# Ledger of designs, part 16: VH-VL binders against AP-4 complex accessory subunit RUSC1 (RUSC1)

Target 1, 145 residues: AP-4 complex accessory subunit RUSC1 (RUSC1), of Homo sapiens (Human) (q9bvn2r522to666)
Amino acid sequence: DVGHLVLTTLCPALHALVADGLKPFRKDLITGQRRSSPWSVVEASVKPGSSTRSLGTLYSQVSRLAPLSSSRSRFHAFILGLLNTKQLELWFSSLQEDAGLLSLLYLPTGFFSLARGGCPSLSTELLLLLQPLSVLTFHLDLLFE
Short names: E, the ipSAE of ESMFold2; O, the ipSAE of OpenDDE; V2, 0.75 times the mean of E and O plus 0.25 times the DockQ between their complexes.

## First folded at step 7 (VH-VL; framework fv_ixekizumab)

Design r05 (from q03 with heavy chain D31Y; at its last look DockQ between E and O 0.10; V2 from the best seeds 0.00; counts 0 for: pae E 7.4 > 2, placed apart)
Fold by OpenDDE, look of step 7:
Structure r05 (fold): chain C 145 residues (1-145), chain A 120 residues (1-120), chain B 112 residues (1-112)
Amino acid sequence: as target 1 above (145 residues)
Amino acid sequence: QVQLVQSGAEVKKPGSSVKVSCKASGYTFTYYWIHWVRQAPGQGLEWMGVINPRGGSTDYNQRFKGRVTITADESTSTAYMELSSLRSEDTAVYYCARDEYDSGWYFDLWGQGTLVTVSS
Amino acid sequence: DIVMTQTPLSLSVTPGQPASISCRSSQSLLHSDGYTYLHWYLQKPGQSPQLLIYEVSNRFSGVPDRFSGSGSGTDFTLKISRVEAEDVGVYYCMQSIQFPLTFGQGTKLEIK
């Protein structure tokens, strides 16, 4: 089952990647401080005016799915949604290009910070690994567990 | 078995440093934040700081004025807490506790605690 | 820092009788994500703290159903419907909406 494989291998791997070097908290204009998580990275990356319409739509969809009871499940659902819409590479590419977001959420020694700065090969390698997934057709249930 | 096992009791002189270890087992180390909480004798709980084992990002309670250093070794699934410039008031049981990513940000597992005694 | 205030600081309860502990925060613990970051721990004598309730009202795995949590915003309550001898210890509320994480003073529960 492709869905099971994605949830047991790809999703955890991407979660770990997005979590690498993640600061515990970030400054938030509304709450003053917000705890960081891979899901919070998704939220920050798809803010109005800073992301594509399609990514924003997917975020909106996932964030409103009642059965998703945890941020982790939402993150996984978002990944599944990216696969369904062939936007996985696009989202990671956009994340890596957002210097402001990276400086806000990550340590300089984090994967994405390094990928943008001193070790651009990390970015290239990641995108190359994700690119083949963009040519595949997925029909994954976002609520799949 | 899922557990956090801490290093043994320490007796230290004022002005010295202590480093307590917290070894995780039975679960994926990098799926949880590691927090340090201390408890002076007969007192309540005081949060000291936290680390993201994935990359080593930390945040500290400013009350410690930079005396606390928290580190993590993914290869050994071990977190460390070092407290420098020890004072008598630092005498306490020090606990590590885990906090799962993307959860409710609560401590569902605690170490057994490490007594650190600071005395002349 | 968010100040957590528990009341009472000590209570003695006859076995089988109910107990109630209050926890008040100096500011709302409701986050913009819709969750309320208030948790309860029990520290039994000579042991490490253990999680009882997370996010106000969710019983942690293995926690007896005689324990319940409620509240919202800044006011929270931990209730034990029928206190048992094994419930003896110090109860702490904790907020995790922002750093530094802060605990209540603790409430010592004893058996009469």
Scores: ipSAE 0.125, ipTM 0.765, lowest interface PAE 3.1, mean pLDDT 91
Fold by ESMFold2, look of step 7:
Structure r05 (fold): chain C 145 residues (1-145), chain A 120 residues (1-120), chain B 112 residues (1-112)
Amino acid sequence: as target 1 above (145 residues)
Amino acid sequence: QVQLVQSGAEVKKPGSSVKVSCKASGYTFTYYWIHWVRQAPGQGLEWMGVINPRGGSTDYNQRFKGRVTITADESTSTAYMELSSLRSEDTAVYYCARDEYDSGWYFDLWGQGTLVTVSS
Amino acid sequence: DIVMTQTPLSLSVTPGQPASISCRSSQSLLHSDGYTYLHWYLQKPGQSPQLLIYEVSNRFSGVPDRFSGSGSGTDFTLKISRVEAEDVGVYYCMQSIQFPLTFGQGTKLEIK
């Protein structure tokens, strides 16, 4: 069952990776600013000015799925959608290329900050690990959880 | 079943305190902030304060002048609101409500409400 | 504190007809993060409030398509395209851009 393996292993692993080193809200700005999560990173990555329109379309699709009531479920559904549309590597590469966004969202010690600066092999290793998934065909149910 | 279940109605005398409980079930308690909102009879909604159950950070509406204390017990998935120095105008239904960690500060689930009556 | 002003305070509507509720804030609810922190709740008779619309225009899970929200800055509107009997209750707008969180006075919707 490929859907089960993706949901129980790949999605949690990518969630943890994207969460690594995310900035929390400061106390003096707690209201009026959304607290950070991997779903917040997805939202920020696909706002107007994004390099690909199809990522924004997937985001819109996932955000309108009523049964997805948590940010974790929405993040998992986004990953499943990226697999279905063969855009998993594209999304991660576009995220890693956006230095301004990364500095806004992540501490300097986070995975993506290190991958851009002090340890660039992290970026290449991640993309190489994701690349085989881009050639496989998936028809995963976005509500699969 | 995802729910917030509050303690039962209370009748209190002026000058006393009340402590209302809010038991969460069916979801991960520490992923949601718990807010307290009250509604006097026939009136609108008034926000009292919030707690992050992870770590216990709180913020309060200054209208209550330090009379409100919000706590949470992670081991029992229960939040508490204590209002001291009760006055007759504190007669209201008190609600707990949850706010998802990375949302825009809106309440997607409310408790059933607890009527607190303050009378001589 | 941010003052939230709703109009009208009560509304009587024939079933199947549209309804519109306005909410005005004393200052902008648009945050520098690009989100607008304005939400709508319905409190049906004898019930707790329930979320209808979050962040101006997003319907919460299970909310019918006949509900829609719009607006920007300080002026916001909740619309019901065709009022049904189950829509009766009191509608509240709420701002969450700063503490304390504040609600409008409420708009009572009744069927005539």
Scores: ipSAE 0.014, ipTM 0.626, lowest interface PAE 7.4, mean pLDDT 86
ESMFold2 (binder alone), look of step 7: mean pLDDT 94; pTM 0.962

Design r06 (from q03 with heavy chain V50Y; at its last look DockQ between E and O 0.19; V2 from the best seeds 0.00; counts 0 for: pae E 7.1 > 2, placed apart)
Fold by OpenDDE, look of step 7:
Structure r06 (fold): chain C 145 residues (1-145), chain A 120 residues (1-120), chain B 112 residues (1-112)
Amino acid sequence: as target 1 above (145 residues)
Amino acid sequence: QVQLVQSGAEVKKPGSSVKVSCKASGYTFTDYWIHWVRQAPGQGLEWMGYINPRGGSTDYNQRFKGRVTITADESTSTAYMELSSLRSEDTAVYYCARDEYDSGWYFDLWGQGTLVTVSS
Amino acid sequence: DIVMTQTPLSLSVTPGQPASISCRSSQSLLHSDGYTYLHWYLQKPGQSPQLLIYEVSNRFSGVPDRFSGSGSGTDFTLKISRVEAEDVGVYYCMQSIQFPLTFGQGTKLEIK
């Protein structure tokens, strides 16, 4: 079914993409530093004051789901949530436009760093690939596994 | 089959260096950090360091005072651990282990171990 | 460095009886991300360590349900409801909330 396809193909692909070029650590005011992950990118992208309230709501919802036992599962759930709310392209677009976040979290050789810099076609291609998903209606269970 | 296969046992003289390899197969090499953990005979486990094959970033246990160098070759899906200025206390079984990205930073797969014996 | 302290360091158990191993950390292993970075490994005789429990209470794939983990903050417990011969080995707790990663001393489990 659609959910299975999303979890076995799209989610891993997007996870790998978001992971590409991640610095191993990011600064954290509480612990000093945190190990970076695609989920940590989600966290950083939807901080209070973010321009997209709906993304923050989704993050909050996912982060509080007790059955999610890993950051990876949280990330996947977030992707499912983005699909449900037709915000997948929006989130990736916002991520790519956040120079400060990219500089903080990614190496210069990372996909998003390159997409913002010397290879803008990467950004365009990604968004074009994601855009069709925003016109589809998904009703995915965030806890689907 | 998903596995980590390490190089064979080594016998080294004090002051020399040893380089142990860890070849990954059955999974995407860059999806996991590779850690090195050693175990002296009859002793517990000691973490030595890690490498993120995606980018090659490393960190080391400061107890080794810069004697450890961890590298990775993505083309061969192989991680390496080099320990220099060997001393008798470095006699141990050395393990590589993988740590999945976005997991709880635990080792779900271990190599079979490589015995390194340092003796005069 | 975070110090991991296991108790007991050794135990002998009659097959079919339960076993319990404690692990204490010198500081909280609860991260700001909401997860607790405490894991359990078993090293059977002559073998490499193998993952039993991750993040306090999650059984790794293939691990029998007689194994369970619990705890919070700085105090953790690994329990075996019915010890079997194949459970013989040394059990280690490990923290991964910060580097360097550190292990407990190990707990040797033997069969009576």
Scores: ipSAE 0.033, ipTM 0.704, lowest interface PAE 4.0, mean pLDDT 91
Fold by ESMFold2, look of step 7:
Structure r06 (fold): chain C 145 residues (1-145), chain A 120 residues (1-120), chain B 112 residues (1-112)
Amino acid sequence: as target 1 above (145 residues)
Amino acid sequence: QVQLVQSGAEVKKPGSSVKVSCKASGYTFTDYWIHWVRQAPGQGLEWMGYINPRGGSTDYNQRFKGRVTITADESTSTAYMELSSLRSEDTAVYYCARDEYDSGWYFDLWGQGTLVTVSS
Amino acid sequence: DIVMTQTPLSLSVTPGQPASISCRSSQSLLHSDGYTYLHWYLQKPGQSPQLLIYEVSNRFSGVPDRFSGSGSGTDFTLKISRVEAEDVGVYYCMQSIQFPLTFGQGTKLEIK
């Protein structure tokens, strides 16, 4: 039951939030470049110099799960893993503090860009909303969906 | 049950047009771009163009000089390729293929192909 | 357009023996983003193409580990360590670093 609520409500909401204002590639302007997605943000966020070892371990675990058929499924599995390891708030806080990464990935109108500049209460509100989830204990199957 | 199912074979006269359908099932249609690739009998593969079903943006191989139009209908999870001003050299099997949103532009699933024969 | 040249165009292999297919591009397929946009497909007789290897050396899900890819820049190789009967068909390399996307001419693999 709890896995169902996470997959049908929380994961889509976080996917949409991370996608907000994300720079797209334009086919006619940027040939050969990888297209941006929330999964691309996960990949960029967990490089060895910018994350804790446990976040990088989770990324590696999810990226090796061959049955996951899409970037959306991989992103959802990463969120499930963050819940299982109580790292959801940690990941979002680390992402919001990485100005170099945010400028690389996001338009100035994106949620995370605004949270660093013109509307800093967005960062505080997001983290406050996420923190209660860190108190709960989850044992979700990363291949649940 | 992840698949792309294409419309049936067609026989056309030179100068006419053809519209081939490609119905996606078993996955989120807007997470994948749809490309069209053709193969003349006994020949290799030729890329024709693509559509991003999210928003409908397209790009085409200029070899076709504006004769190809690719569209998509999100509500039916179906992509279409229309080729106009048909010539005998357009006789080929036409494939649709999907390309994951954040991939390096490679095709992980192909339709079964649609033979289009152009004969006088 | 980037020209993709495969060699050989045809080969016959005794079952259990290795096979090697070369693909050369007219321009480097290494992009400044750090990725190399070279992929391999197999088209079995009477079937649609299917993905074998993406980005030079990554095997797609369900592809046996007897298939491997290597190379860099403009020169790439697909190897089959032990050819089996189900491996017959035409092998294509494809570049995706720029439009139009282009394929090699194909290499037909047969069992002798």
Scores: ipSAE 0.014, ipTM 0.629, lowest interface PAE 7.1, mean pLDDT 86
ESMFold2 (binder alone), look of step 7: mean pLDDT 94; pTM 0.960

## First folded at step 8 (VH-VL; framework fv_ixekizumab)

Design s01 (from q03 with heavy chain S103Y; at its last look DockQ between E and O 0.39; V2 from the best seeds 0.00; counts 0 for: pae E 9.0 > 2)
Fold by OpenDDE, look of step 8:
Structure s01 (fold): chain C 145 residues (1-145), chain A 120 residues (1-120), chain B 112 residues (1-112)
Amino acid sequence: as target 1 above (145 residues)
Amino acid sequence: QVQLVQSGAEVKKPGSSVKVSCKASGYTFTDYWIHWVRQAPGQGLEWMGVINPRGGSTDYNQRFKGRVTITADESTSTAYMELSSLRSEDTAVYYCARDEYDYGWYFDLWGQGTLVTVSS
Amino acid sequence: DIVMTQTPLSLSVTPGQPASISCRSSQSLLHSDGYTYLHWYLQKPGQSPQLLIYEVSNRFSGVPDRFSGSGSGTDFTLKISRVEAEDVGVYYCMQSIQFPLTFGQGTKLEIK
């Protein structure tokens, strides 16, 4: 069904996209260098004051789901949540507009870095691809596997 | 048939460089980070560095003071570790390992190891 | 760097008897995501290391249930309920909460 299709095609694709050019670490004031993952991008993107309240709420919800035992599963659940709330385009748009976050987490050759810099068409194309999903109504279980 | 296969044993002179390869198969190469870990004879494990094959981002153990260079070739699903200015203390078995970073940031797959001997 | 300290460094066990290995970290391995990034590996003689336990207490695929991990914060333990001949090797704990990744010194397990 739709849920299965999302988990087997869309989620992996978006995971790969968010992982593209991702630095293996980020600077941390306490630990020095902390590891990065697509899920860590989500975490960093929805910090208080840096994102919409709804995105923060979704992050909080996903992060508290005990059955989600991996960063991958959390990332997928977050994507499902974005679809349910018609915020997929919004999140990717906000990510692409956060220059500080991109410089922190991504190499200059990464998709998002290029999209913000030398290849703005990449950003536009991505958002156009995601936009149709915002007019669809999803009722996906965040724990769907 | 998920595996990491490393290049063969090397014998090097002090001051020279060695480049060890690690070919991945049975999985999508760019989905996981590749780490390098070495083990001197009779000693423990020492982390050297990591690469994200997707984009080539790297981080290194500063204990090597810039002597380590890790690269990846997506077209061949192969990671490389080059160690320069070799010393006798660099004699060790060098391992590549796959980082299951999406699940727990642990090494779920290891190469068979490559012995590098540095001697005058 | 996070220092990982294992004890003992070696132990000899009679087959069928239990074994216990301790691992301490110089700082907490509890991540903000709620998980603790302490893992255990076994390196059998002449072989590459292999994953035994991840995130303190989760057995990796194919690992017998006689292996168990426990602990929190900075103190961790690997237990083998009934040691078998195939369990001979060097056990390592590892932290992956931050770079550089660091290992314990290793604990050599031998059979009496």
Scores: ipSAE 0.066, ipTM 0.729, lowest interface PAE 4.3, mean pLDDT 91
Fold by ESMFold2, look of step 8:
Structure s01 (fold): chain C 145 residues (1-145), chain A 120 residues (1-120), chain B 112 residues (1-112)
Amino acid sequence: as target 1 above (145 residues)
Amino acid sequence: QVQLVQSGAEVKKPGSSVKVSCKASGYTFTDYWIHWVRQAPGQGLEWMGVINPRGGSTDYNQRFKGRVTITADESTSTAYMELSSLRSEDTAVYYCARDEYDYGWYFDLWGQGTLVTVSS
Amino acid sequence: DIVMTQTPLSLSVTPGQPASISCRSSQSLLHSDGYTYLHWYLQKPGQSPQLLIYEVSNRFSGVPDRFSGSGSGTDFTLKISRVEAEDVGVYYCMQSIQFPLTFGQGTKLEIK
């Protein structure tokens, strides 16, 4: 089952990758009531002026799915939606190009910080690993949990 | 299985220090924050501080700041809490607890607790 | 610090009867992200605390549906529709909207 494999393998792996080196709090959020998570990266990545229109549309759709009660399930649904619309590589590319966002969200030791600066091969290797998914067609249920 | 296992009970003299360990198993240690909460005999729960095991950043309850140090060792999946300059008021059960990342800060997994008795 | 006030501090309940515990905070627990950071724990005799309800009203995995949470802003309630012997212990509310994290004083539930 392709949906089950994606949800149990790819989604957790990408969740862990996006979580790597996230700052515990955003500087403008005093006290840490809302910690940075992979879902908060998605939210930040789709702000007006920082994303393509189709990524913002997907974010809005996922945000309005009432059965998705956790940030992890929202992140997984977003990944499933990216697969359905063939935008997974696009989303990761847009993250890696946004130096301002990366410096806001990530410690210098995080994957995306290293990929942007000291270890650019990390960016190349990630995109090469994601590239085969661009030729596949997916019809995944966003509520697949 | 997913669990937090703490070190055994300790009896300490006033003025000394204690270091309690909290070993995580069954999940990815660096994906969750570890909090420390204590409970004096017959009393309620008191939050002491937190560590993000990824990178080691910490925050402490001001009541304990200066006496409490929280650390983590990623290679052993173990968090530590050290309380120095012990006094009789520090007699309590000390818990570690894992912070669930979904939407909020709440503890979905607790260690068994470690009794620390400060007595002369 | 946000003060969490529980009432009553002690309850004695006949098995099968309902119970209700109130928790009030000194400040709103609704964050600008739209979520309310109020949680409930049960500490059974001789055990560590365990999570019952997170974010006001969501039952944690394995928690019986006789437990429910409600409230908003500064006023919150935990209800047990039919108290069972295994529900004995001390119930705590906790806020996590800001550091330091703070708990209510606890409500001890006993069987009559």
Scores: ipSAE 0.006, ipTM 0.562, lowest interface PAE 9.0, mean pLDDT 84
ESMFold2 (binder alone), look of step 8: mean pLDDT 93; pTM 0.958

Design s02 (from q03 with light chain H31Y D33E; at its last look DockQ between E and O 0.06; V2 from the best seeds 0.00; counts 0 for: pae E 11.7 > 2, placed apart)
Fold by ESMFold2, look of step 8:
Structure s02 (fold): chain C 145 residues (1-145), chain A 120 residues (1-120), chain B 112 residues (1-112)
Amino acid sequence: as target 1 above (145 residues)
Amino acid sequence: QVQLVQSGAEVKKPGSSVKVSCKASGYTFTDYWIHWVRQAPGQGLEWMGVINPRGGSTDYNQRFKGRVTITADESTSTAYMELSSLRSEDTAVYYCARDEYDSGWYFDLWGQGTLVTVSS
Amino acid sequence: DIVMTQTPLSLSVTPGQPASISCRSSQSLLYSEGYTYLHWYLQKPGQSPQLLIYEVSNRFSGVPDRFSGSGSGTDFTLKISRVEAEDVGVYYCMQSIQFPLTFGQGTKLEIK
């Protein structure tokens, strides 16, 4: 029940936030172009040496869930996992502080680009909104929906 | 032409420092992370650290314990590695290499190397 | 730190014969399903290292098809189906699943 509310309201809202100003494709000289999505932002954010260990562990767990067949479902499962492990604020704060990644993935007008640069109050407001969720205890099924 | 061109060989005394430059050309400098790797004569490769040229964030091999400083100048497309408190065991060829952040952490382009000799 | 162990440390082969180099890591290099951070480089005499194989089995652009990589978990192999004179040099495996990035000791390939 609580899982349904999170999945139908919070997860779509965060998906839209991460998608805001995201470049549609990334050029890769070795493997060609690949389509960007909020899930590809998650993948990039947990590259070895660029994240905390627990975020990488959650990414690996979600990546191994065979029933999750779409990028959107994997992104939702990652958000549910962040709630279960009280790391939602941590992930967003670490993402906002990675200037190199943001410049690679986002247009200058994207939410995270603006939050780090020209409109820093956006970062503060987001983190203040997310911090209460980090103290609540969740036991959400990652395969939910 | 896509290349990384490093500064010339240096001879240094123990206790001094060295700063090696690595100039990128033929590609967008800020789309790639720059790593530094050294190779003592007749020995293998040792990773020293990495910088994201956009914003300047770094990670270092703990072995160097603050003796290494990696910087980048976006306006000149140049990365730098400074190694301080030089010792004779720091005699090596120092390479810069690039890595595209959102693929694997592997080096698809290397500089020509800079020999640093620390003469006791 | 992840220890990378190559065997053999040297090879001497006649032209046209196959060569095989093994690389073992002290822990798994699989970060997520389908992403394995093991790469191979060749350092020809007097040159900088150059990328041969990335992510276990993908040949880098311009690398001849006589080079192939395989393996999983902690055990990996680079094979040269038919050694040519230009293949002389030192071969290194490298893990990039965690910092510090670490290399194997190198395998020197020579022509008889």
Scores: ipSAE 0.007, ipTM 0.532, lowest interface PAE 11.7, mean pLDDT 83
Fold by OpenDDE, look of step 8:
Structure s02 (fold): chain C 145 residues (1-145), chain A 120 residues (1-120), chain B 112 residues (1-112)
Amino acid sequence: as target 1 above (145 residues)
Amino acid sequence: QVQLVQSGAEVKKPGSSVKVSCKASGYTFTDYWIHWVRQAPGQGLEWMGVINPRGGSTDYNQRFKGRVTITADESTSTAYMELSSLRSEDTAVYYCARDEYDSGWYFDLWGQGTLVTVSS
Amino acid sequence: DIVMTQTPLSLSVTPGQPASISCRSSQSLLYSEGYTYLHWYLQKPGQSPQLLIYEVSNRFSGVPDRFSGSGSGTDFTLKISRVEAEDVGVYYCMQSIQFPLTFGQGTKLEIK
């Protein structure tokens, strides 16, 4: 089953990628410093003015799914949603282009920081790997486990 | 057999440094963050810092004023906590703990603790 | 820093009787995701702390159902319906919503 394959291989890989070099905490104007996770990266990336409307809509949809009991589950659901809407490459592209967000959330030695700085080929390679997925049609249940 | 195993007890002089290890086994080391928490004799728990083993990102309790250094070796699934400029007040049991950062931000696994005694 | 305040600091209970521990935070522990990052740990004599309850009311695996957690915002409670000898130790609440992580002072539970 395609859904099973996505959850057992692609989602963990993308989760690991988004987690690479992720700071445990980020600066927050209200609370000082707040914890971060791959899901928090999603949250920060789809804030008004920082992402496309479609990505924001998907985020809103996933965030309201009550059966998702963890940030990991939400992250996975978001990935599934990106596949369904053929926006996986778009989201990763937008993330890599947000210098402010990367500086806030990641170490300089993290994958995305390196991809934007000293190793731009990493960014290109990632997007090339994800691009073929945008021509496939997925109908994945966001609550698939 | 999921566990965190810490290095043995240490006796140190004031002004010296101590480095405690925490070896993870039974799970994927990079899937969890490692925290360090200490407990002075008869006292409560004090959070020291955290590391994301995937990339080595860290944050520290500013109360330690830069004396704490946390590192991780993915190849050996081991986290380390080094405390420098030791004082008698640093005498404590030091714990490493695993963080469920994707499911609840809590410590679901603790090491057995390492006693560090600082005395002249 | 978020200050965690436990009450009482010590508790002596007759076996079979209930126990209740309060934990208050200096600010709300409700996160934007809808989770409340308040957790309870038990440190038995001579042992490492162990997770009892996470996110206010969820019993960790292997924790007896006589343990329960409740509360919201800044006020939380850990309850033991029927205290047993094995429940002796120091109970800690902890917040993990922001840096630095902070614990309550601990509540020492003893058997009468």
Scores: ipSAE 0.487, ipTM 0.858, lowest interface PAE 1.1, mean pLDDT 92
ESMFold2 (binder alone), look of step 8: mean pLDDT 93; pTM 0.957

